# VHH binders against DIS3-like exonuclease 1 (DIS3L), part 25

Target 1, 352 residues: DIS3-like exonuclease 1 (DIS3L), of Bos taurus (Bovine) (a0jn80r465to816)
Amino acid sequence: REDLRKTHLVFSIDPSGCEDVDDTLSVRALDNGNLELGVHIADVTHFVAPHSYIDIEARTRATTYYLADRRYDMLPAILSADVCSLLGGVDRYAVSVMWELDKTSYEIKKVWYGRTIIRSAYKLFYEAAQDLLDGNFSVVKDIPEFKDLDEKSRQAKLEELVWAIRKLTDIARHIRAKRDSCGALELEGVEVRIQLDEKKNIHDLIPKQPLEVHETVAECMILANHWVAKKIWESFPHQALLRRHPPPHQEFFSELRECAKAKGFFIDTRSNKALADSLDNANDPNDPIVNKLLRSMATQAMSNALYFSTGSCAEEEFHHYGLALDKYTHFTSPIRRYSDIIVHRLLMAAIS
Below, E stands for the ipSAE of ESMFold2; O stands for the ipSAE of OpenDDE; V2 stands for 0.75 times the mean of E and O plus 0.25 times the DockQ between their complexes.

## First folded at step 13 (VHH; framework vhh_enristomig)

Design v3 (from u4 with T50R S98Y K101R Y108T; at its last fold request DockQ between E and O 0.03; V2 from the best seeds 0.00; counts 0 for: pae E 4.1 > 2, placed apart)
Fold by ESMFold2, look of step 15:
Structure v3 (fold): chain B 352 residues (1-352), chain A 123 residues (1-123)
Amino acid sequence: as target 1 above (352 residues)
Amino acid sequence: EVQLLESGGGEVQPGGSLRLSCAASGFTFSSYAISWYRQAPGKQREWVSRITSGGSTYYAESVKGRFTISRDNAKNTLYLQMSSLRAEDTAVYYCARYEYRYSGDEYTYFDVWGQGTLVTVKP
């Protein structure tokens, strides 16, 4: 195990009151001027004892996972809320992915995978992290880890944490922009449409967009899932558990295209990039709700994402349509998803 | 809590019929497109049929003309009427819904699956 407790600022950002902390983040400057981005995930496989039932399920193809997951993916509370959970102020085992990034371009130079020991310095909730990102430091009084510090210590730690959150967000913006250029989709939930239909003429009932720090965390997790997918596939080209999102059948877009045409827009469904670009251009300056409604209809046209074993289909079918990634899996939530436990075991085997 | 629960599976002879149901809860069922998928032993899960919120229906070529998808929005229930069943239709059948929202590391995509119901067509 690599011990990160003395050398890395590791922290989590989760919903307020979250006890099941799967993931933590770190970012730091390296001696050569590059950056290190770290994603540190609960090492659930360490604490799930070597029972033959669990070990046999790790060899199960993706389809058996769906059946077992509905019944077996809930860990006992002492594991999920305590010993596996990456709680603040306590030493925890993690499985980490760490990238060395160019200081300016954020190009990934190097990746490292391994088991680690961490001590999360902050258990932040999203709203607090967002306030820190925005420069609204009045929230510091509501962050328990700053309690009982002298002013000098508190100020130094605050500056360190704010730098990390801002740097993570800058990296996340870059990563997302790169995926957008490859056709990653921005869609809307169907429930937004339901709220509008109930009121029909009230614009202010549109749900607030997620906070930017939600996207900061998500982009780091998506990156980890992508790189772990590549790693386990390289080691197990026919036995890796990945996640794909097949292109939707073209006929699924008929209602979207018809509705868009009625509103004066052409939606190009030839590829994910064509769809993304045409949705971005479908703006009515007199009615900003139109774009959200079209994106909600695009959601209705999507196929479902699927878990699969890489031996069950050709590599050309591995593509994740909505994320615009050629390989993807689930790695970052092993407390709540059994597929992630399987992926962790594959990763450990791949790096041994 | 968003949930889908399939029922109505069983054993049938070739040429027989079954009706599958999928009970939905925890979301506004009438506003979503819902699909049936199936997974035969040793094979990958495949799409079978889809019905939109407006009632438009779509079918995989292998089931077209034999299966009919429908929905009862008052009962929050999806149906698959299967007729002229063949041995190749033997599979676990799932209903599925797709959504875009944050869910940890899939903030852009989220799906919900039922637990599945087994259909066996005796050879």
Scores: ipSAE 0.591, ipTM 0.833, lowest interface PAE 2.0, mean pLDDT 83
Fold by OpenDDE, fold request of step 27:
Structure v3 (fold): chain B 352 residues (1-352), chain A 123 residues (1-123)
Amino acid sequence: as target 1 above (352 residues)
Amino acid sequence: EVQLLESGGGEVQPGGSLRLSCAASGFTFSSYAISWYRQAPGKQREWVSRITSGGSTYYAESVKGRFTISRDNAKNTLYLQMSSLRAEDTAVYYCARYEYRYSGDEYTYFDVWGQGTLVTVKP
């Protein structure tokens, strides 16, 4: 197990109140001027052996379910909220993917997979991370890890953290741009946060507004999932667990095309790229809701993503239509998803 | 809690009609496209029909002209009117909602399924 505790600034960005931290990030400058991007995922497989009672139960549950007033954990709390969780300030076991990136182009030069030991320096919530990204440092007072530091030390650590967040964001922008060029879709989803009162009645529904930092984290996770997918496929061409997203049926786009036409736009649905591009161009400056509506309709036309074994279909079917990736899997949430546990096991076997 | 509950299944003779219902709860029904699926014994689950939030309807070729999908947003209910039923229509029928969601590491759909209702077409 590679020890990253002293060499890497590892931190997590998660929703406020999150106890089951699956993923952490790191970014550092290398001596040769290149960058190293790191995704460090909870090493659940270290604690959950195949065919153990916990494993069997986890498989049965398949995923952690979050309800408005309660949660049903896939794993026992001692694992999900403690020993597996990549909590701040404690040593934790992780499975890591790290990339060496060209200092200018961010082209991936090297990739490393392996088990690691990490100590997350910061457990950030998304809003705080965004504030830091934006240069709003008033949030520092709310970050526990900065508490009890002298001003000089605080400032130094803050600068380091801010640099990391900004660098990650910049890298993520590049990654996203590349996917966009390949036909990645920006779709509209309605996700609401339920606010309950003291009596557990619904008090309010708050639409979740994604921040740039959400996209930053997401792109890093997607990158990890993609590369892990490639790795396990290479090692196990006929039995790798991947996730594909088939193209939607063309007829499902009829409403979108008709609506767009009515508004004076042409939506090309012949490919994900064509769809993405045409949606991007379907903007009415006098009516911003039109584009949102069209994207919503596009969303409704989509097919479901599916898990599959690579031996069950042809390689050309491996594609993830929405993400515009040729191979994809789930690697980054083993505390919450059983499929990720399987993928971790495959990855460990692949790198053994 | 998001729930879908199918009802209306039963035994019917060939050429008969049946109306299935899917009661939705725990989400804004009117905002989602909903589909009917069916799974016959020994066969894979297959798509039957879909209705969008906007009311557009789609049908599998095998049921086109015989089945009609509709929705009542006020009642949060999806319907499938089946007519001219055939033996090959025998299956467990499911309603399903597809939700696009951000999971932190993927932009994908999450499908919610009901428990299904059995339709048996036999003489």
Scores: ipSAE 0.248, ipTM 0.669, lowest interface PAE 1.8, mean pLDDT 92
ESMFold2, look of step 13: ipSAE 0.418; ipTM 0.768
ESMFold2 (binder alone), look of step 13: mean pLDDT 81; pTM 0.796
OpenDDE, look of step 13: ipSAE 0.032; ipTM 0.441
ESMFold2 (binder alone), look of step 15: mean pLDDT 81; pTM 0.799
OpenDDE, look of step 15: ipSAE 0.027; ipTM 0.411
ESMFold2, fold request of step 27: ipSAE 0.112, 0.036, 0.241; ipTM 0.586, 0.419, 0.629
ESMFold2 (binder alone), fold request of step 27: mean pLDDT 80, 80, 80; pTM 0.794, 0.795, 0.799
OpenDDE, fold request of step 27: ipSAE 0.042, 0.054; ipTM 0.517, 0.527

Design v4 (from u4 with S31R T50R Y58W; at its last look DockQ between E and O 0.22; V2 from the best seeds 0.00; counts 0 for: pae E 3.3 > 2, grease 24.8 > 24.2, SAP .694 > .668, placed apart)
Fold by ESMFold2, look of step 13:
Structure v4 (fold): chain B 352 residues (1-352), chain A 123 residues (1-123)
Amino acid sequence: as target 1 above (352 residues)
Amino acid sequence: EVQLLESGGGEVQPGGSLRLSCAASGFTFSRYAISWYRQAPGKQREWVSRITSGGSTWYAESVKGRFTISRDNAKNTLYLQMSSLRAEDTAVYYCARSEYKYSGDEYYYFDVWGQGTLVTVKP
């Protein structure tokens, strides 16, 4: 295991009250001037051997949980909320992906995968991280890791943390901009579709406005998922567990095209890029919800993302339409998703 | 530490009234939608009411017209005013805060629960 505890500022950003911390982040300047971006994920497979009693129960619960429309913990609470969870101030096992980035262009020069030991310095909630990003430092009183520090130490640590959050966000903006040029979609209706599927809870159909740090974290997770997908596919070209999002059939877009035309907009559904560009341009300054409606209809026309084995279809079918990535998997949430545990096992095999 | 602490439960006669409170701490209360749920003996937990950050309210059909949800953002407190109570309202009542987490192409809801307060409507 590579020990990151004294060389890396590692921290998490999650919803307030989250005890199941799957993911942490790091960013640092290297001696050569380049940057190192790190994503460090709970090492669940260290504690859950294949075919153990816990593994069999997790496999069953993950399937049942999603179908039953209920919230069940996939793992026993001591694993999910404690020994696997990347809690602040404690040493934890992780599976890490680290990239060396050019200091200016953020071009990825190198990637490293491995098991690590980390000590998360901060367990931040999204609102606190956003306030720090925005320069609103009154939130420091709500960050317990700054308690019991003298003023000089607190200021130094605060500056270090703020730099990291701002740098992560700058990198995330860049990564997202590159994917946007390839037609990545922002679909306003994803939250609405999920709420509709949970009919007992269909009372908040309008998604909350997200904070930018949600995107910061998401882009880092997407990058890790993408690179892990490439790594396990390279080693297991016919037996890797990936995630795809097939392009939707054109007949599902008919209502979207008709509604858009009635509003005076052309929505080009022939490709992911064309759809994304058309939606980005479909703005009515006199009625700001028109764009939201059109994106919701586009979401309803989309197929769902699916897990698959790379041996079950041709490589041109691997594409993730919504994210505009040629290979994708789920790696970054092994506490709550069994597929991520499978992907971790594949990654460990690929790098051994 | 995020906490949701329910209070105000107790025994009440049929047709009576009771007011539940949920004291919230450890987060920016006004930013979140907050809900009441209940779990009767031997039954699954069920949703009762929700109030959004903007103050909009929603109710299950079984309690519509009898229960009123409200919030006081200055005191970080959620309320449930219950009236015309019936035997079937006997349950442990929980408050819950919901939020979500991105995982790229999937959203996951996080529910933070209180410990509950027992409401018993005498037979």
Scores: ipSAE 0.190, ipTM 0.529, lowest interface PAE 3.3, mean pLDDT 81
Fold by OpenDDE, look of step 13:
Structure v4 (fold): chain B 352 residues (1-352), chain A 123 residues (1-123)
Amino acid sequence: as target 1 above (352 residues)
Amino acid sequence: EVQLLESGGGEVQPGGSLRLSCAASGFTFSRYAISWYRQAPGKQREWVSRITSGGSTWYAESVKGRFTISRDNAKNTLYLQMSSLRAEDTAVYYCARSEYKYSGDEYYYFDVWGQGTLVTVKP
C-alpha cells in the first residue's frame, strides 16, 4: 500500500453533513513540471471479504437507499460512516487512480492504479469549495480544519488549498471540453434526483446544484470511472463489469423534433454529437425556457444506463452515449453501491 | 446510527412564536451543516433554513426575518426559532442532513431525516 499521507494534499468535496465519504481528490506539481491528478476512493474491499456475511448482505441490498423518512445502508454503519469513510484528519485506506498530466496541455502521460493510505486534510462541502474557487474567503470560518491555526499558517494552507481547487477546476474544464467535442450531452433533468418512498412514490425532486465545483468533482469521478473501466477490460476482456448507455430509439425523439420545429429549430438526433450540437444551437434569445424544454424532452427520450459483463455483448455496444465514452464503469462509490465493490475487486485482480 | 429527532411542534396562533429542536446523534454534530425543511399537506417539501458547521446561516425567502436557525454543539441540538407565524407556515417540520453525489452518469440524493414535528398555525 502506497503511503500518500505526507506527499499528497488529499481532500474531499461533498454535501454538508456527508458522513460516508467515498471519494477524495488530490493535485500536485511534479518535479518535472507536470501535474499529478489523483482520485482516491474508499477501500471497502479491504474490510469486506468476498462471501462474508457483510458481503452477502451488501450484495443482496445492492445499494444504500435514502428514503424520505429512513435510511437503509448497504453496509453496516461502522463501515459506511467510519472505518471505510474517508473522513478528514484520520488515516484511511483507499484505492487510487493517479494521472500524470502535461503541465500545459493536460494531456495524460501516465496512469497509476493501486492501494493507498491517505489522510484527508479537508472535508469540504460544495458551497465552501465554490467560494474558495471564486475567491470568497469568508467561508474559511466554516472550515473546521482552519480553526486552530495561527494566521500565518492559515494563510499558507489556504493558498495551497485554493491553488488545488482552482487547478482541479481548470483540469476538469479541459476534460469536459474533450468529452463535449466527442458528443457528451448536457441534458436538463439528468441531474435531477427523484427521491422515492418505500412504496416507490415520488417524494421529492432535487434539482441540480448550479455550482461549477459540482462539475469539477463530477469530471474527476467520470475520469476515474472511465480509466478503471479501460483497465479492468484490458485485463479481463470477457469478464469486466462495465456500464453502458445505449443510444435512444429514434422514435422517442419525435416529440422533441416536432416541438423544436414548431419553435423554429432543427434537432439532429442521428448521433449524440449531433444531438448535443443541435441542442446547443436551439436558443431563443427572447425565451430561454425553450432550450430548457428541449433539453428536458431530450432527457425523456434517453434510455437508461445499465451494467453488463463485457463477455455478454459486442465491443461496439460498450459505449456510453450520454457521456460520450467508449468504456465506462462505476468505481467511485463502493460504500453505497455493490457494483463498485465488484469493480474494485476486478481492479485489484488486474493490478496484482 | 445517524439519528435526528425533532420536537417542539404544536398549535400556535397567528403572530405567535414557537421554538423547534432537533436532537442529533450518531455523528460528530459540530462538523456538519444541518437544515430545516417543512412539508404542508398536499404540498411539496421545501427547504426552510440551513446552518453550517461554522455557524453561517441561510434562509428561504419566505421565512427570512421571521425564523432563526441556531445550534448548540455541546448538546448536539439544532434549533429553529419561529416568530410572526402565519397560517402558511403550517407544516410538518423536519431536520435533515442532506447528502448528494454524482457517480458519473447519475446523481444520487441522500437525506437523513427525522420523523418531523407538526406546527399548526390557526386562530
Scores: ipSAE 0.070, ipTM 0.488, lowest interface PAE 2.2, mean pLDDT 90
ESMFold2 (binder alone), look of step 13: mean pLDDT 80; pTM 0.795

Design v5 (from u4 with S53E R97T S98Y Y100V; at its last look DockQ between E and O 0.01; V2 from the best seeds 0.00; counts 0 for: pae E 12.2 > 2, placed apart)
Fold by ESMFold2, look of step 13:
Structure v5 (fold): chain B 352 residues (1-352), chain A 123 residues (1-123)
Amino acid sequence: as target 1 above (352 residues)
Amino acid sequence: EVQLLESGGGEVQPGGSLRLSCAASGFTFSSYAISWYRQAPGKQREWVSTITEGGSTYYAESVKGRFTISRDNAKNTLYLQMSSLRAEDTAVYYCATYEVKYSGDEYYYFDVWGQGTLVTVKP
């Protein structure tokens, strides 16, 4: 295991009150001037052996969860909320993906995968991270890790954390812009998810706020999922667990094309790049909701994303249409998704 | 919790004016495009106007030149100044925006609507 506790500032950003911390982030400058980006994920497989009682229950609960349309915790609370959780101020095992990036272009120069030991320095909630990104430092009073530090230490640590959040966000903007140039779709969908736990009223909704740091975290997670997918596919070309989003059959786009034509727009559905460009150009200054409606219709025309084994179809069918990625999997939420546990086991086999 | 609350509706004579307000809370108001919609009795809901986060404004042809949309980001409030009102403008007026929810490494949007405020233009 590589020990990152003394060399890396590692921290998490999650919804307020989150106890099941799957993922943490790091970013630092290297001696050669390049940057290192790190994604550090809970090492659930260290604690959950294949075919153990806990493994069998987790597999069953993941299947039962989707049928019941309810949230069930996949793992016992002591694992999910404590031992596996990447809590602040405690030493934890992680599975890490670290990239060396060019200092100016952010081009990925190399990648490293491995088991690590981390100590998360901050357990931030999204709103606090956003305030720091925006330069609103009144939030420091609400960040427990700054409590009781002398002024010099607090100022130094604050500057370090703010730099990291800003740098992660800058990298995330670049990564998203590159995916957009390859046809990543900006889709509109109406989805409501009721989050229930033991402490909340049944009717309460806890909606996430539309903050840039949500996108910062999402882009880092998408990058990790993409690179892990490539790594496990390279090692197991016919036995890797990936996630694909196949292109929808063209007849599903008929209503979209007809509605757009009625509004004076041509929507080209022949590729995800053509679709993305057409939607970006379908703006009616007299009716700006037309673009949102067209994107919602495009979302409804999309097929569902699917898990698959790489031996079950040809490589040209691996593509994730909505994200514009040639390979994708789920790696970054092993506390909450059983497929991620499988992917972690594949990754460990690939690097052993 | 994301909330939108409309106010300022009422009864007016033809040719009159009203100012609608939409108080927003639970999100970073300045980062969102916000819209007005209306629904006349027995009709489908229709778009009225939109103001972007950058302040650009857009109007349905039926209200262009008579309605003005504006926002006050310091007060988290959207406005619709209506003038030269006609009987056809009688409707329940709604403000609308959206919210982003994140679930792990995936995200989705959902629409947010106010409860509406009734505007009646007497014949």
Scores: ipSAE 0.000, ipTM 0.169, lowest interface PAE 12.2, mean pLDDT 78
Fold by OpenDDE, look of step 13:
Structure v5 (fold): chain B 352 residues (1-352), chain A 123 residues (1-123)
Amino acid sequence: as target 1 above (352 residues)
Amino acid sequence: EVQLLESGGGEVQPGGSLRLSCAASGFTFSSYAISWYRQAPGKQREWVSTITEGGSTYYAESVKGRFTISRDNAKNTLYLQMSSLRAEDTAVYYCATYEVKYSGDEYYYFDVWGQGTLVTVKP
């Protein structure tokens, strides 16, 4: 394993209350002036052997299920919330993807895959990370990792962390822009917070407002998933587990097109790019709900993404319509999804 | 050119059975998911069933337990076995897939439909 504990500032950004930390991030400047972006994922396969009782049970469960009042874990708690979880301040095993990026263009120059040892320096919540990104440092008092530091040390570490978050965000913006140029869609999935009453009945659904840091983390994970997909496909062109997103049938866009037309907009559904662009242009300054509605309608027309073996279909069908990627898979959540465990095993085999 | 040709439609009594076929040509049939749709008079076209390239099958709730989708890759043919037919099943049934073309760093998507075959369920 490559030891990153002293050379890399690794940290996680997750929802408040999260115990099963699957993913961590790092970014650093290299001596040659380039940047290194790192995604470090929990090495679940180190602890879960193929065909073990834990493996069989995990396979049967397929995923961790989060309900309003309870959760059913795919893995035992000792693994999901402790040994596998990339908790702060402790040594953990990870599988890492790291990219060398050009210092100015952020073009990917090199990619590395391998097992690592990491020590996450910060377990951040999305809100705290966003505050740091925005220059609101009042949140520092609420970050446990800063509590026992003298002022000078605190300031130095804070500057380092803020730099990292800002750099990650900048890189993510670039990556997203590139995908957008290729026709990536912002699917309006409203994440809702479930508010329960005293009897544990659903009282209300509160839409969560996405923060930029959510997009930052998401883009890094998407990048990792995409590159891992390419890697395992290259090594196992007929046996790789990938995730594809078939395009919706054009007829399912009929309502969208008619609605848009009624509002004076033209929606082009002939490509994901055309759809994305036309949705972006379908804005009424006097009625913001129109664009939201059109995007919602577009989302409803979408098909579900699905897993497949690369030997089962033609390469032209590998693509992910919504993400605008030619190859995609799930790599970044092995604690919660069994498919990621499979992908980890494939990746390890590919780099052996 | 991708082509789909449906056959097997006709008139049948309630409770009866019918088997539809879709002959495919112009593409690697075994590599594509393929679906059945139907359109009743005065109604919108609706999804009926899909079979993936891997053989997984999916059904609309209205036809579950009554319809069976299958494929013969050697014959490039899609089938829909319909049983316990109801008046509500009266429709033109279509076979459907899609094409993807890449040009200028963009993916273009095209529906491919057959001409349809009429199924009429009446006493």
Scores: ipSAE 0.396, ipTM 0.755, lowest interface PAE 1.4, mean pLDDT 92
ESMFold2 (binder alone), look of step 13: mean pLDDT 83; pTM 0.819

